# Ledger of designs, part 23: VHH binders against Gamma-interferon-responsive lysosomal thiol protein (GILT)

Target 1, 207 residues: Gamma-interferon-responsive lysosomal thiol protein (GILT), of Arabidopsis thaliana (Mouse-ear cress) (q9sv73)
Amino acid sequence: GKSGKVKLNLYYESLCPGCQEFIVDDLGKIFDYDLYTITDLKLFPFGNAELSDNLTVTCQHGEEECKLNALEACALRTWPDQKSQYSFIRCVESDTKGWESCVKNSGREKAINDCYNGDLSRKLILGYATKTKNLKPPHEYVPWVTLNGKPLDDSVQSTDDLVAQICNAYKGKTTLPKVCNSSASMSKSPERKWKLQVSYANKATNY
Short names: E, the ipSAE of ESMFold2; O, the ipSAE of OpenDDE; V2, 0.75 times the mean of E and O plus 0.25 times the DockQ between their complexes.

## First folded at step 15 (VHH; framework vhh_5c3l_4)

Design n2 (from a2 with E53S G54E; at its last look DockQ between E and O 0.65; V2 from the best seeds 0.74)
Fold by OpenDDE, look of step 15:
Structure n2 (fold): chain B 207 residues (1-207), chain A 120 residues (1-120)
Amino acid sequence: as target 1 above (207 residues)
Amino acid sequence: QVQLQESGGGLVQPGGSLRLSCAASGFTFSSYWMSWVRQAPGKGLEVVSDINSEGSSTYYADSVRGRFTISRDNAKNTLYLQMNSLKPEDTAVYYCAKDESYGPWEFDYRGPGTQVTVSS
């Protein structure tokens, strides 16, 4: 990870309602509150998909999920910065049926499409599979969030809680974002608890 | 054990060309995806180009497509990046990277890099 930054990993899958909500409505606070200055955000599109011995991937929400995961994997490969990565993923997950517009408007359409249509997307997905499968402890559902390699504990029940955890976890030398010093700077009510429709691991789901 | 060493960087004028080489050793070169990545001042690490183990599939960032060509000689354990029509925005340290077999954006190894400077 980047020196001194908090490592924030999101393990998710497309077409997961809870994932979509988290990505679109909650994760954006990393950028809205300038937490990206102290956070190394990485996104892992694979989720509860299954990887067979012959390296075939079966996604929980069907083939469309697999496609979108692969697309997002390709996009993630193209951008060096987490903000651009997130912006694209947010775009796709905001309207999964309209993902094409996200690609077209990305500024990296050709690279994404080449990756997606080629063997690179498969390589990337397998990579995400490995990263997801190697989680300790294993993820139980998605979205699955880890902070500095540890899953969020039960005390984190809202975006505000997550923000607080990120702030507290930061050990770097740069100035803390304003939100870390005052809860009043948060745009969302601290009483808004997550009620995400999570997708549980090892369950088949029809979307 | 695993070693990657880039060469071929330098100062070039806009529109000029450079050919980067990467000498690989300490692993079965022909079995791995390889990548060229670069880091410009104040920017993050950017994947410039990818090539599969056999060299039959290549991928490029949009910013370099049509100008850069990635290739490999597995018999010589060497990765190449032909850079034509260089632009100032191509200025960066270029790294040869051994891509994990199934890695997304993390590389097993990366060379020390070679500086490419495009300036008038």
Scores: ipSAE 0.860, ipTM 0.939, lowest interface PAE 0.6, mean pLDDT 93
Fold by ESMFold2, look of step 15:
Structure n2 (fold): chain B 207 residues (1-207), chain A 120 residues (1-120)
Amino acid sequence: as target 1 above (207 residues)
Amino acid sequence: QVQLQESGGGLVQPGGSLRLSCAASGFTFSSYWMSWVRQAPGKGLEVVSDINSEGSSTYYADSVRGRFTISRDNAKNTLYLQMNSLKPEDTAVYYCAKDESYGPWEFDYRGPGTQVTVSS
């Protein structure tokens, strides 16, 4: 990347419980630990949705998921900085039934509502569909996380594992956050292992 | 090859007006959404305004709503931004951008930009 920051991409859908937990709990550590100084976080709302030949989007958790994905796509467009983008999306993903309060408290209510209620949200979602469908290798489930373009290994099973991977991958000149000294080893976090409820891209093949 | 060329920037007093133009070539202009984005000194890119391919829908950042107007002339392959009631915080390089190709902030097709400076 241009900044030397580690590229962290999350491909997700708004009503997948694993995506919600990852966004609220795991991604929060990037900002709590000042990891944002070495991380370029990008969020891609689409997930396991399907795009028909006539460009109709069908979401894995129903029309409500399509609407919330679109809302979050609008938020990603509205703010230029990843911290503001994440704060809004964390608000929604912490309580999806409270999303209207997130919009009202955002300081960008009219821009978000215009996008959400207009054709811009659909344009953004089709762009995220393209990005998600062009993944190599294709994603198998959500949340799907890539670090510098590569999917996380199955050995990454905790927030501390993710933090360590980010710290080890950083090749820029910025002073590393303090957490990189205490979590650079994957063995330093016995306290929590991920119990994410992933959603599989092909439900018929998940017997 | 996509080419975008902005013009119309300059120095204006607070409360003044400018009209930016963007000449487009190398693609079917009428088939694409267009955006104005800006970069203030030391800041990242901010999407100022969007317009759909036929010009029937427009979108604005809340910071410019009511003051700026995006428009397009598909017969002339030209995008416009009318900027009224300019404020010092509007000081930035303004870029014309074709479509958000791959994500919310990936403006792969943009011009070299035009400087707008609002000061007394």
Scores: ipSAE 0.684, ipTM 0.869, lowest interface PAE 1.0, mean pLDDT 86
ESMFold2 (binder alone), look of step 15: mean pLDDT 83; pTM 0.847

Design n3 (from a2 with S56K; at its last look DockQ between E and O 0.63; V2 from the best seeds 0.70)
Fold by ESMFold2, look of step 15:
Structure n3 (fold): chain B 207 residues (1-207), chain A 120 residues (1-120)
Amino acid sequence: as target 1 above (207 residues)
Amino acid sequence: QVQLQESGGGLVQPGGSLRLSCAASGFTFSSYWMSWVRQAPGKGLEVVSDINEGGKSTYYADSVRGRFTISRDNAKNTLYLQMNSLKPEDTAVYYCAKDESYGPWEFDYRGPGTQVTVSS
C-alpha cells in the first residue's frame, strides 16, 4: 500500500486469552476512532505454533487452536478489506465455541468452508508461519504487535497509548482523525490498564 | 527472476466469455500454487481463484463460483482463467500471481495485469 499509512501488524493465535482480548476490545476501539483511515492493519494467525520436519503444525493450545487459526486465515483470504476481515475474526474470537455461527452469518460460507476443509487453509497457515518466523526481533509472546515493523513500546497498556503511537507515526497527507488532535499530548501512563494474558513463545529445543 | 504476463482481457457484453492466460518463467512453475487476483476500480485486491501445484485442488470466491474455472498447464508454464456468464461486477484488472508465503494480500510476484470490462 501507501507509504503514508501506519502499518499495524498483529501476530497471534486464536486461543490465547490475551490475543482474544486484544482483538475484541482494543482493535474494536481503534475502528471506533476512525483510525482505519490512516492504518494498514494486518493479522497473522500462527502465534507460538511449531512446524515439524514434515511441515505438520502443532499449536500451543491444541488441535482446536490449529483449526481456528486455519479458519481465520481463510477469512483473511476471503475478504479484501480489513474491516470485513476484522469483523469476522472478532466474531470468532468473541466466542470461539460459536465459530460456526460466524461462518453461517458471514455471507461467504461456501468459500470459507472450502478453504477450511481443503488444502488451501494449510497453504495459508504455512505462509503465516513464514511471516511469523521471519520477525526481527523474534516475538517473545503473543499477542505480538508491530508498528511500522517495530514491536510496540513495552509501556503500551491501553487503547489510548496505542492510539497515540498510531497518530504520532502517521506521515501521510490525509487529515488526522479527531482523536489524534488530542493524542499529540497523550502520556504513556496507563489510565485503565488492560491485563492481557499473554502466551509465551516456547524456547528452542534439540530434537 | 520471476516473470508473469497476463493476456486475454477485453471488452465483452454481459453474459459473454473470456479466457485469460498467464505465461510464467523464472521459477519452477509446477512447484507453486497460483492465483488469479482482481482489482475493480477504486477497490482493493480480491482473490478470485487459487489452484495447487498439480492442478487438482481449486478454490473460488463465492462471487465467481460456477462461472469461472481456473486451470494450469505445467508443461507450458501457463495459468488460465475461463470466465463465463460475465457480469458488470466482474469488471476489473485481473492479475496472475505466484502464490507465495508472504500472505494472501501482498502479491510481490504478479504480472502487470489484463483489463476485463463487462459493459453493454
Scores: ipSAE 0.596, ipTM 0.836, lowest interface PAE 1.5, mean pLDDT 85
Fold by OpenDDE, look of step 15:
Structure n3 (fold): chain B 207 residues (1-207), chain A 120 residues (1-120)
Amino acid sequence: as target 1 above (207 residues)
Amino acid sequence: QVQLQESGGGLVQPGGSLRLSCAASGFTFSSYWMSWVRQAPGKGLEVVSDINEGGKSTYYADSVRGRFTISRDNAKNTLYLQMNSLKPEDTAVYYCAKDESYGPWEFDYRGPGTQVTVSS
């Protein structure tokens, strides 16, 4: 990975309840625990959408999902750093109906809008489509998380588990975040096991 | 096979102008989106501008809009970046990048880069 960082990829789609929860409540720990220093986080907004032979995209949650995916794709293109990318995506997925405020407050409104309203958003979405479709093994649902190119094991059932996996996967030379040294650095609250309302691939609209 | 070579960088004072060029070879230039990207010291790779195959659609980072102009000459297999009203914050290595047909932020190829330094 980049500078020896752990590659953490999230394949998701907008308006997916499980995706939203994961993004808003769980993925943020990458930053809260300073794991971003050893993690290369990439977000892939496409999910279970279908790409036809004529390159038409049909999203699982309807056209609004497609729009939001495209918007987020544009945002991802705009920011070079994963923290800014995540912050924007978190904003949108926290309140999908209020996404406009996220764009307005982003500091990069014009770039995002130009991309979104132009041909670039389509190009980007098709790119994410390709990347999602080429997953090995194929994703079964979203959110779909890969660590160093491999889907998370079934043993990963919480954010804490994910943190542990990231820590263990890191082979770089930089100092490990404190959270990797002991569980004492983690939240003192009871561990919350993931019970995400996932959206399954190859299924009709389920939202 | 695929080659990209940037030129035109240099030292310029604030408010000055530079015109970057990128010579492309080894692929059908007119079939690909092209981008200018830059990396400032200690910062990540930033997309500065994008241009579609035919040059009709152009996109800019907010930080450079109104100052930079991306263009291409497909007959000459050349990508350009006109940079006006340069600012110190524009200091970076600028790269010409071949964008995958449907790639989001990963580039197939990137040139070695040309240094742009804006300083008084």
Scores: ipSAE 0.855, ipTM 0.935, lowest interface PAE 0.6, mean pLDDT 92
ESMFold2 (binder alone), look of step 15: mean pLDDT 83; pTM 0.848

Design n4 (from a2 with S31D; at its last look DockQ between E and O 0.67; V2 from the best seeds 0.71)
Fold by ESMFold2, look of step 15:
Structure n4 (fold): chain B 207 residues (1-207), chain A 120 residues (1-120)
Amino acid sequence: as target 1 above (207 residues)
Amino acid sequence: QVQLQESGGGLVQPGGSLRLSCAASGFTFSDYWMSWVRQAPGKGLEVVSDINEGGSSTYYADSVRGRFTISRDNAKNTLYLQMNSLKPEDTAVYYCAKDESYGPWEFDYRGPGTQVTVSS
């Protein structure tokens, strides 16, 4: 049988401030609270980038965003497990100007560099472009978060709301993590404002 | 019908060599990147090596670099993995994969795999 894990997908771009904050601060709780035992986390680096007719990628925050998206796509290919993938991407998103240290300290430097500097990174980014562009409904901004294929009811307002959403969505057989029994982590705060600085998709605007 | 069939696995001593083959049919082999992936006992799938359509670009996991060589013969629709200087940590089921994993980490089509065991 199927794992029964909650499918949590993050569609993002590497230089969006809201994406950086969500990755560093909010996604960390998946692992801090042992939620990874009931969560299947997938990361989709592309965001609001555009793909031209000749397959040139133009990123919303410039060429450095394209490069870091490609680097992170290589990390997703390099590690088989979501914890290692997240650890690397969190490193980069914590200090994007220091990304080379993340590669150097990763234990996978050669594989990441070869992918990043070669045609594999481009292959991967075109794949993420396809996945992002095929979203239904189309994303309106990043970070764009889906839970079991549906955009979250509201954009994540706090990590506690994300935790509650995951706990409530889980229908598998494994024992729920202890955090799922906490009143603070299980409360929903629908009156809270957006805490993230999102980046809006430029559907009609040329770069 | 896409079909991939691996062969060439077996039991080998540390330091030994094996050559894996993968016969492909049911698709235009030369249009696709191909990959070798492996799954050690109790572990997730790890990409061991990638090769582009024409074979001009190859990629390796750091754990196998310098020891493994991926190649392809598009006339024979066959993918190869030459494995030298084998170590116990190379013990895994090795899968040939049609590389359509552009998005999240997953391989939609791979063969049934061939067991490689490296021990005493």
Scores: ipSAE 0.626, ipTM 0.851, lowest interface PAE 1.3, mean pLDDT 85
Fold by OpenDDE, look of step 15:
Structure n4 (fold): chain B 207 residues (1-207), chain A 120 residues (1-120)
Amino acid sequence: as target 1 above (207 residues)
Amino acid sequence: QVQLQESGGGLVQPGGSLRLSCAASGFTFSDYWMSWVRQAPGKGLEVVSDINEGGSSTYYADSVRGRFTISRDNAKNTLYLQMNSLKPEDTAVYYCAKDESYGPWEFDYRGPGTQVTVSS
């Protein structure tokens, strides 16, 4: 891992309700609790899309998903840091219809647009396709989260559980975030168990 | 097997120019996207510029657009980065990177890098 950080990968797709909720409401805790200091967060926008033999991509939620995935892929290519990456993705997934404002306010509008409108976005999407397809075991739905290359087990049922798992997985030498040392450092809000409306792989969606 | 070797870095004053080169070997150079990436002190790896296999498509970070030009000579297996109007914030180790044909943000290979320092 990167400097001994925990590898946290999110495999997702745009317009997936469960993905949106996870990204907007849960994943942000990585930053809120300073877990990003011990976590290498990577986002993979492809999800349950299908890649044909002729390298045509068909997205589960339609062409708009494909566009948004590509846009987000471009953004991920643009920013070197996970916080900026996440912030942009969160922006888009918070209001997918208003994604343009996210681009305009990003500070990297030109780079993102050039990538999106050019050949680079396609290259990137195909890359994410490969990364998603090569998962072991294969993802069953999105959002699909892996910690150090392994999917989350059934014991992880909330953001708090995820935080705990990240804390426990860390083997680095840097100081652990406060949240790892005390549950009191977590949100004072009642624990919310995940009830994500996931999108299942190899299934059409009516969304 | 796969080798990438950057050259052309150095110390330059603000407003100056450098031309980086990357000698590639051990793979079919013309089949791959190539990139220049850089890492400034205390910062993460940043993609500076991308170029497709044939050189017909190029992409730039906003911070370098209009100042940097990526190019390639497939006959010579060489990648170039012309850097003009250099700024102190361009100070970094610059790496030549080989992308998988369909790779997203991880590079198959990266050279050892060449230091670029922009300072008065």
Scores: ipSAE 0.823, ipTM 0.920, lowest interface PAE 0.6, mean pLDDT 92
ESMFold2 (binder alone), look of step 15: mean pLDDT 83; pTM 0.851

Design n5 (from a2 with Y102F; at its last look DockQ between E and O 0.68; V2 from the best seeds 0.72)
Fold by OpenDDE, look of step 16:
Structure n5 (fold): chain B 207 residues (1-207), chain A 120 residues (1-120)
Amino acid sequence: as target 1 above (207 residues)
Amino acid sequence: QVQLQESGGGLVQPGGSLRLSCAASGFTFSSYWMSWVRQAPGKGLEVVSDINEGGSSTYYADSVRGRFTISRDNAKNTLYLQMNSLKPEDTAVYYCAKDESFGPWEFDYRGPGTQVTVSS
């Protein structure tokens, strides 16, 4: 099982520029640095969407966001491993207009389409809605990242900071990835601070 | 208290068949989606099949489509998985899972599981 791994959750929404940047440029380091061996990464495509009492979902970036969130929800359902999940999500969020190619090339086209075109996608979205809405504390914006159930501290301002936090949080028995053993093992490139264009939860919907 | 109990697993040869059952209690069975999930050695939890409350909608992993059939009898509070044309890669512990409001990798409740082994 995933016992002992650091719990890393990303709450995001499609068509969110900051979310896309984080997913494509930052989150991939979990795999590049072999941190996936000590990290349980979960992705929650719902973000700042609103769920009405009659269970209608309204997405911040409009109906297209809702569709993409649902598609991604279906895709996530198809894979048991976080790397395959991430790869697909990265594919879609790298080019949201080209999402069809991601589905076609996924090797899980039938399952994804069946889910998306059926009532399962809605079931999944409602599930993500519940998980997102039950966050404590509530998310203030997306992308929203939690580590072992807690939102990232303000001290985490870069991917390197996130890596460090993951390394420090791990209490398992498996061997730590090389990146955790020495800061010198990381790229000597200047640290890039996050300047993500986040989408705030309290802002009006942008159609 | 929610209870789920799988049965029907066993050892079969490739090409063989098994029928799994899941007895549910402690909740209104007919009001919930149900799923079969499996975990193979060294692998993560994989959703095999989903079925809606009334059984009118079913979903399958690509790896089992055409071979497995999910069904339910709400009057008996029982979930079924008919597995035909079994392959070695189907070897896993199979779990019955109650799906309330979770994402693809989490279930509120699941049974202790039943071992399915496909081997020549």
Scores: ipSAE 0.847, ipTM 0.933, lowest interface PAE 0.5, mean pLDDT 92
Fold by ESMFold2, look of step 15:
Structure n5 (fold): chain B 207 residues (1-207), chain A 120 residues (1-120)
Amino acid sequence: as target 1 above (207 residues)
Amino acid sequence: QVQLQESGGGLVQPGGSLRLSCAASGFTFSSYWMSWVRQAPGKGLEVVSDINEGGSSTYYADSVRGRFTISRDNAKNTLYLQMNSLKPEDTAVYYCAKDESFGPWEFDYRGPGTQVTVSS
């Protein structure tokens, strides 16, 4: 199993620019730095969508966001491993208008299309809705990131900050990746801070 | 309270067949989607197949499509997996899972599993 890995959860929606930037630019570092050996990544597509009493889903960035959230939920169901799940979702989030080529090139086209075009995709989205709505504390915006169930501290403002938090939170027996013992000695170039365009969960979310 | 018990696993040669059963109790079986998931040696859980409440919709992993058939008997509270044309790659522990919510690695309600070994 998942011996001692840090639980990294991303709650997001597919057409939020900040979510796209985080998925494409920042999440890739957990694989580049071999952090996957100490990290258990989970993605929760729903974001700031709403459920009506009739269980109708309304997405913050329109119907196309609902469709892409459902597509990505199908991908999460289709692959057993987080690397394959991330690779597909990164493909879609890199160019959402090109999502069909991501499906065709995935090696799992039939399973993804069956899920996407059938009642399974809706079942999955309702499950992600439940997970998102049960967040404590409730999310204030997306992308919303939790580390071992706790929202990121305000001090975490870059990918390097996130990496450090993961390294510090790890309590397992696996040897830490080299990046966890890194230093910026003698090379103190300015670190890239996040400039994420978040999408807020308040009542006035769609101007 | 939820109880799931798989049976029907065993050793079989490539090309052979097995039929897995899962006895369910402690919940209203007919109100839930059910799944078969498997764990091959050294690998994570893979969803093999899903079936909706009434059995009218079924879904399969591409690796088993055309070879495996999921079914349910709501009168007997039993889930089935017919496994034909078995391959060494199908070797795994197979779990019956109550599919209450969907997300990565969210199979909190599953049985102890039944071993399927496909080897010459």
Scores: ipSAE 0.710, ipTM 0.878, lowest interface PAE 1.0, mean pLDDT 87
ESMFold2 (binder alone), look of step 15: mean pLDDT 83; pTM 0.850
OpenDDE, look of step 15: ipSAE 0.836; ipTM 0.925
ESMFold2, look of step 16: ipSAE 0.624; ipTM 0.847
ESMFold2 (binder alone), look of step 16: mean pLDDT 84; pTM 0.853

## First folded at step 16 (VHH; framework vhh_5c3l_4)

Design m1 (from a2 with S101P; at its last look DockQ between E and O 0.74; V2 from the best seeds 0.00; counts 0 for: pae O 2.2 > 2)
Fold by ESMFold2, look of step 16:
Structure m1 (fold): chain B 207 residues (1-207), chain A 120 residues (1-120)
Amino acid sequence: as target 1 above (207 residues)
Amino acid sequence: QVQLQESGGGLVQPGGSLRLSCAASGFTFSSYWMSWVRQAPGKGLEVVSDINEGGSSTYYADSVRGRFTISRDNAKNTLYLQMNSLKPEDTAVYYCAKDEPYGPWEFDYRGPGTQVTVSS
């Protein structure tokens, strides 16, 4: 049973600065505050990439972004649990030039490398492309975050209130994490710079 | 309607071998990647192995690499997993799964599974 958990979906691309900040800083709160006990986190690496008619992928931040998206897709396939998936992806997104160290320290080097260097990574990325391009409404930028299927409003004062939204949305029987009962740690000064540096989709059209 | 049926599980001693089979029907088997996934007691699903449409590319979890071999016979609509040098850690229900082209990683199309138990 995962009934009652809050569904948190992140649609992203690996070299978008806003995506990197959200993954490293904001998603870290899910695990730092034990919110993973009430949250079902899913990551969708593809972002604003373009998929041609012959299924060639062109990434917004160049071929290195395509490679890192594929690497992270392989990690999502490799680990069954969201904490292990996040730990690896956070490592890469904290220093994308150092990604090889993340692979070597993961304990899953051979499986990740075989996936990354073979045609499985392409299959995975095409699956994430399908999920991203089928979003309703279509995404306008990344990071694109949905909570129980609803995209977050870009007028949100800060992404730090994500914790509060998860706490308020939870309708299950599991005891709420302590952070949900102590909003003082989540209170913010009125004008904080919490808006992410998003990357806009080139053109949201049906192809 | 998609139908998948695993067979070949059983009780073996450590170091032993088993060969799992999966009979597929209700879809064009040769057009899809296929996977073996397993669930150990109290654990989540682990992808054990993947194979592409024609069988030219295969992939393995690190925990089974060198011991397990995935294969397929597209003329017989059958997926196989040869399991050698079995360990107690391999004890699990093993599922045959059909992946959609460009599909999600939910394993929505899988059989009822076959139990593998590795014990002295």
Scores: ipSAE 0.548, ipTM 0.814, lowest interface PAE 1.7, mean pLDDT 84
Fold by OpenDDE, look of step 16:
Structure m1 (fold): chain B 207 residues (1-207), chain A 120 residues (1-120)
Amino acid sequence: as target 1 above (207 residues)
Amino acid sequence: QVQLQESGGGLVQPGGSLRLSCAASGFTFSSYWMSWVRQAPGKGLEVVSDINEGGSSTYYADSVRGRFTISRDNAKNTLYLQMNSLKPEDTAVYYCAKDEPYGPWEFDYRGPGTQVTVSS
């Protein structure tokens, strides 16, 4: 099972520049460095969207965001493994205008479309909404990352910092990835600090 | 207390059929999405099929679409999975799961499971 793995959650929304950057450029390192072996990565496509009392969702970047979030929710439901999930999400967020090609090339086009066109997509989005809203403490912006249920510390300012945090947080029995044992890369000052264009939760919608 | 109990599993040859049942109690069955999930040896949990409260909406994994049919009888508090054209890859423990009202890959409760083995 996933017992003992570090829980890494990403709360994000489509069409968020900072989210896209993080997903495409940073989150991929979880797989590149084999950290996925010790990390349970979960993605939550909802972000700063609002859920009304009648269960209507309003997305920060408009209806297209809602559509993409729902599509991504369906994809996440379609694949049980985090690698496949991430690959699809990365595809979409790398070029949101080209999301159709991602679905077409996914090998699970029908499943994704059936989910999206049915009631399941709505159920999934509402689920993500609930999970996002129930964060403690509440998220202030997206992308919002939690490690073992806690927001990242302010000291985490780069992908390398994140890697270090994951490595340090792991208490499982499996062998640590090589990246966790390399003192040279982990102890060095980050070459690139995060300069993410975050979307703030308390800002008005942009449509 | 919420209870789910699967039945109908067993050994079957490739191309064969099985019908799984899940008896539910301890909650308002008709108010919840229900799911069949399975776990094969060495693999993670896979959602096989979902069905909404009234049975008007269903979802199937690509791997089982066209072969499996999920249904429910709310009057009997029972969930069903008709499995046709079974393949060795379908070998797994099958679980009946009570979905959260809203949520992905999350279940409030799951039964103990029933073994399905497809082998020649």
Scores: ipSAE 0.220, ipTM 0.637, lowest interface PAE 2.2, mean pLDDT 90
ESMFold2 (binder alone), look of step 16: mean pLDDT 84; pTM 0.856

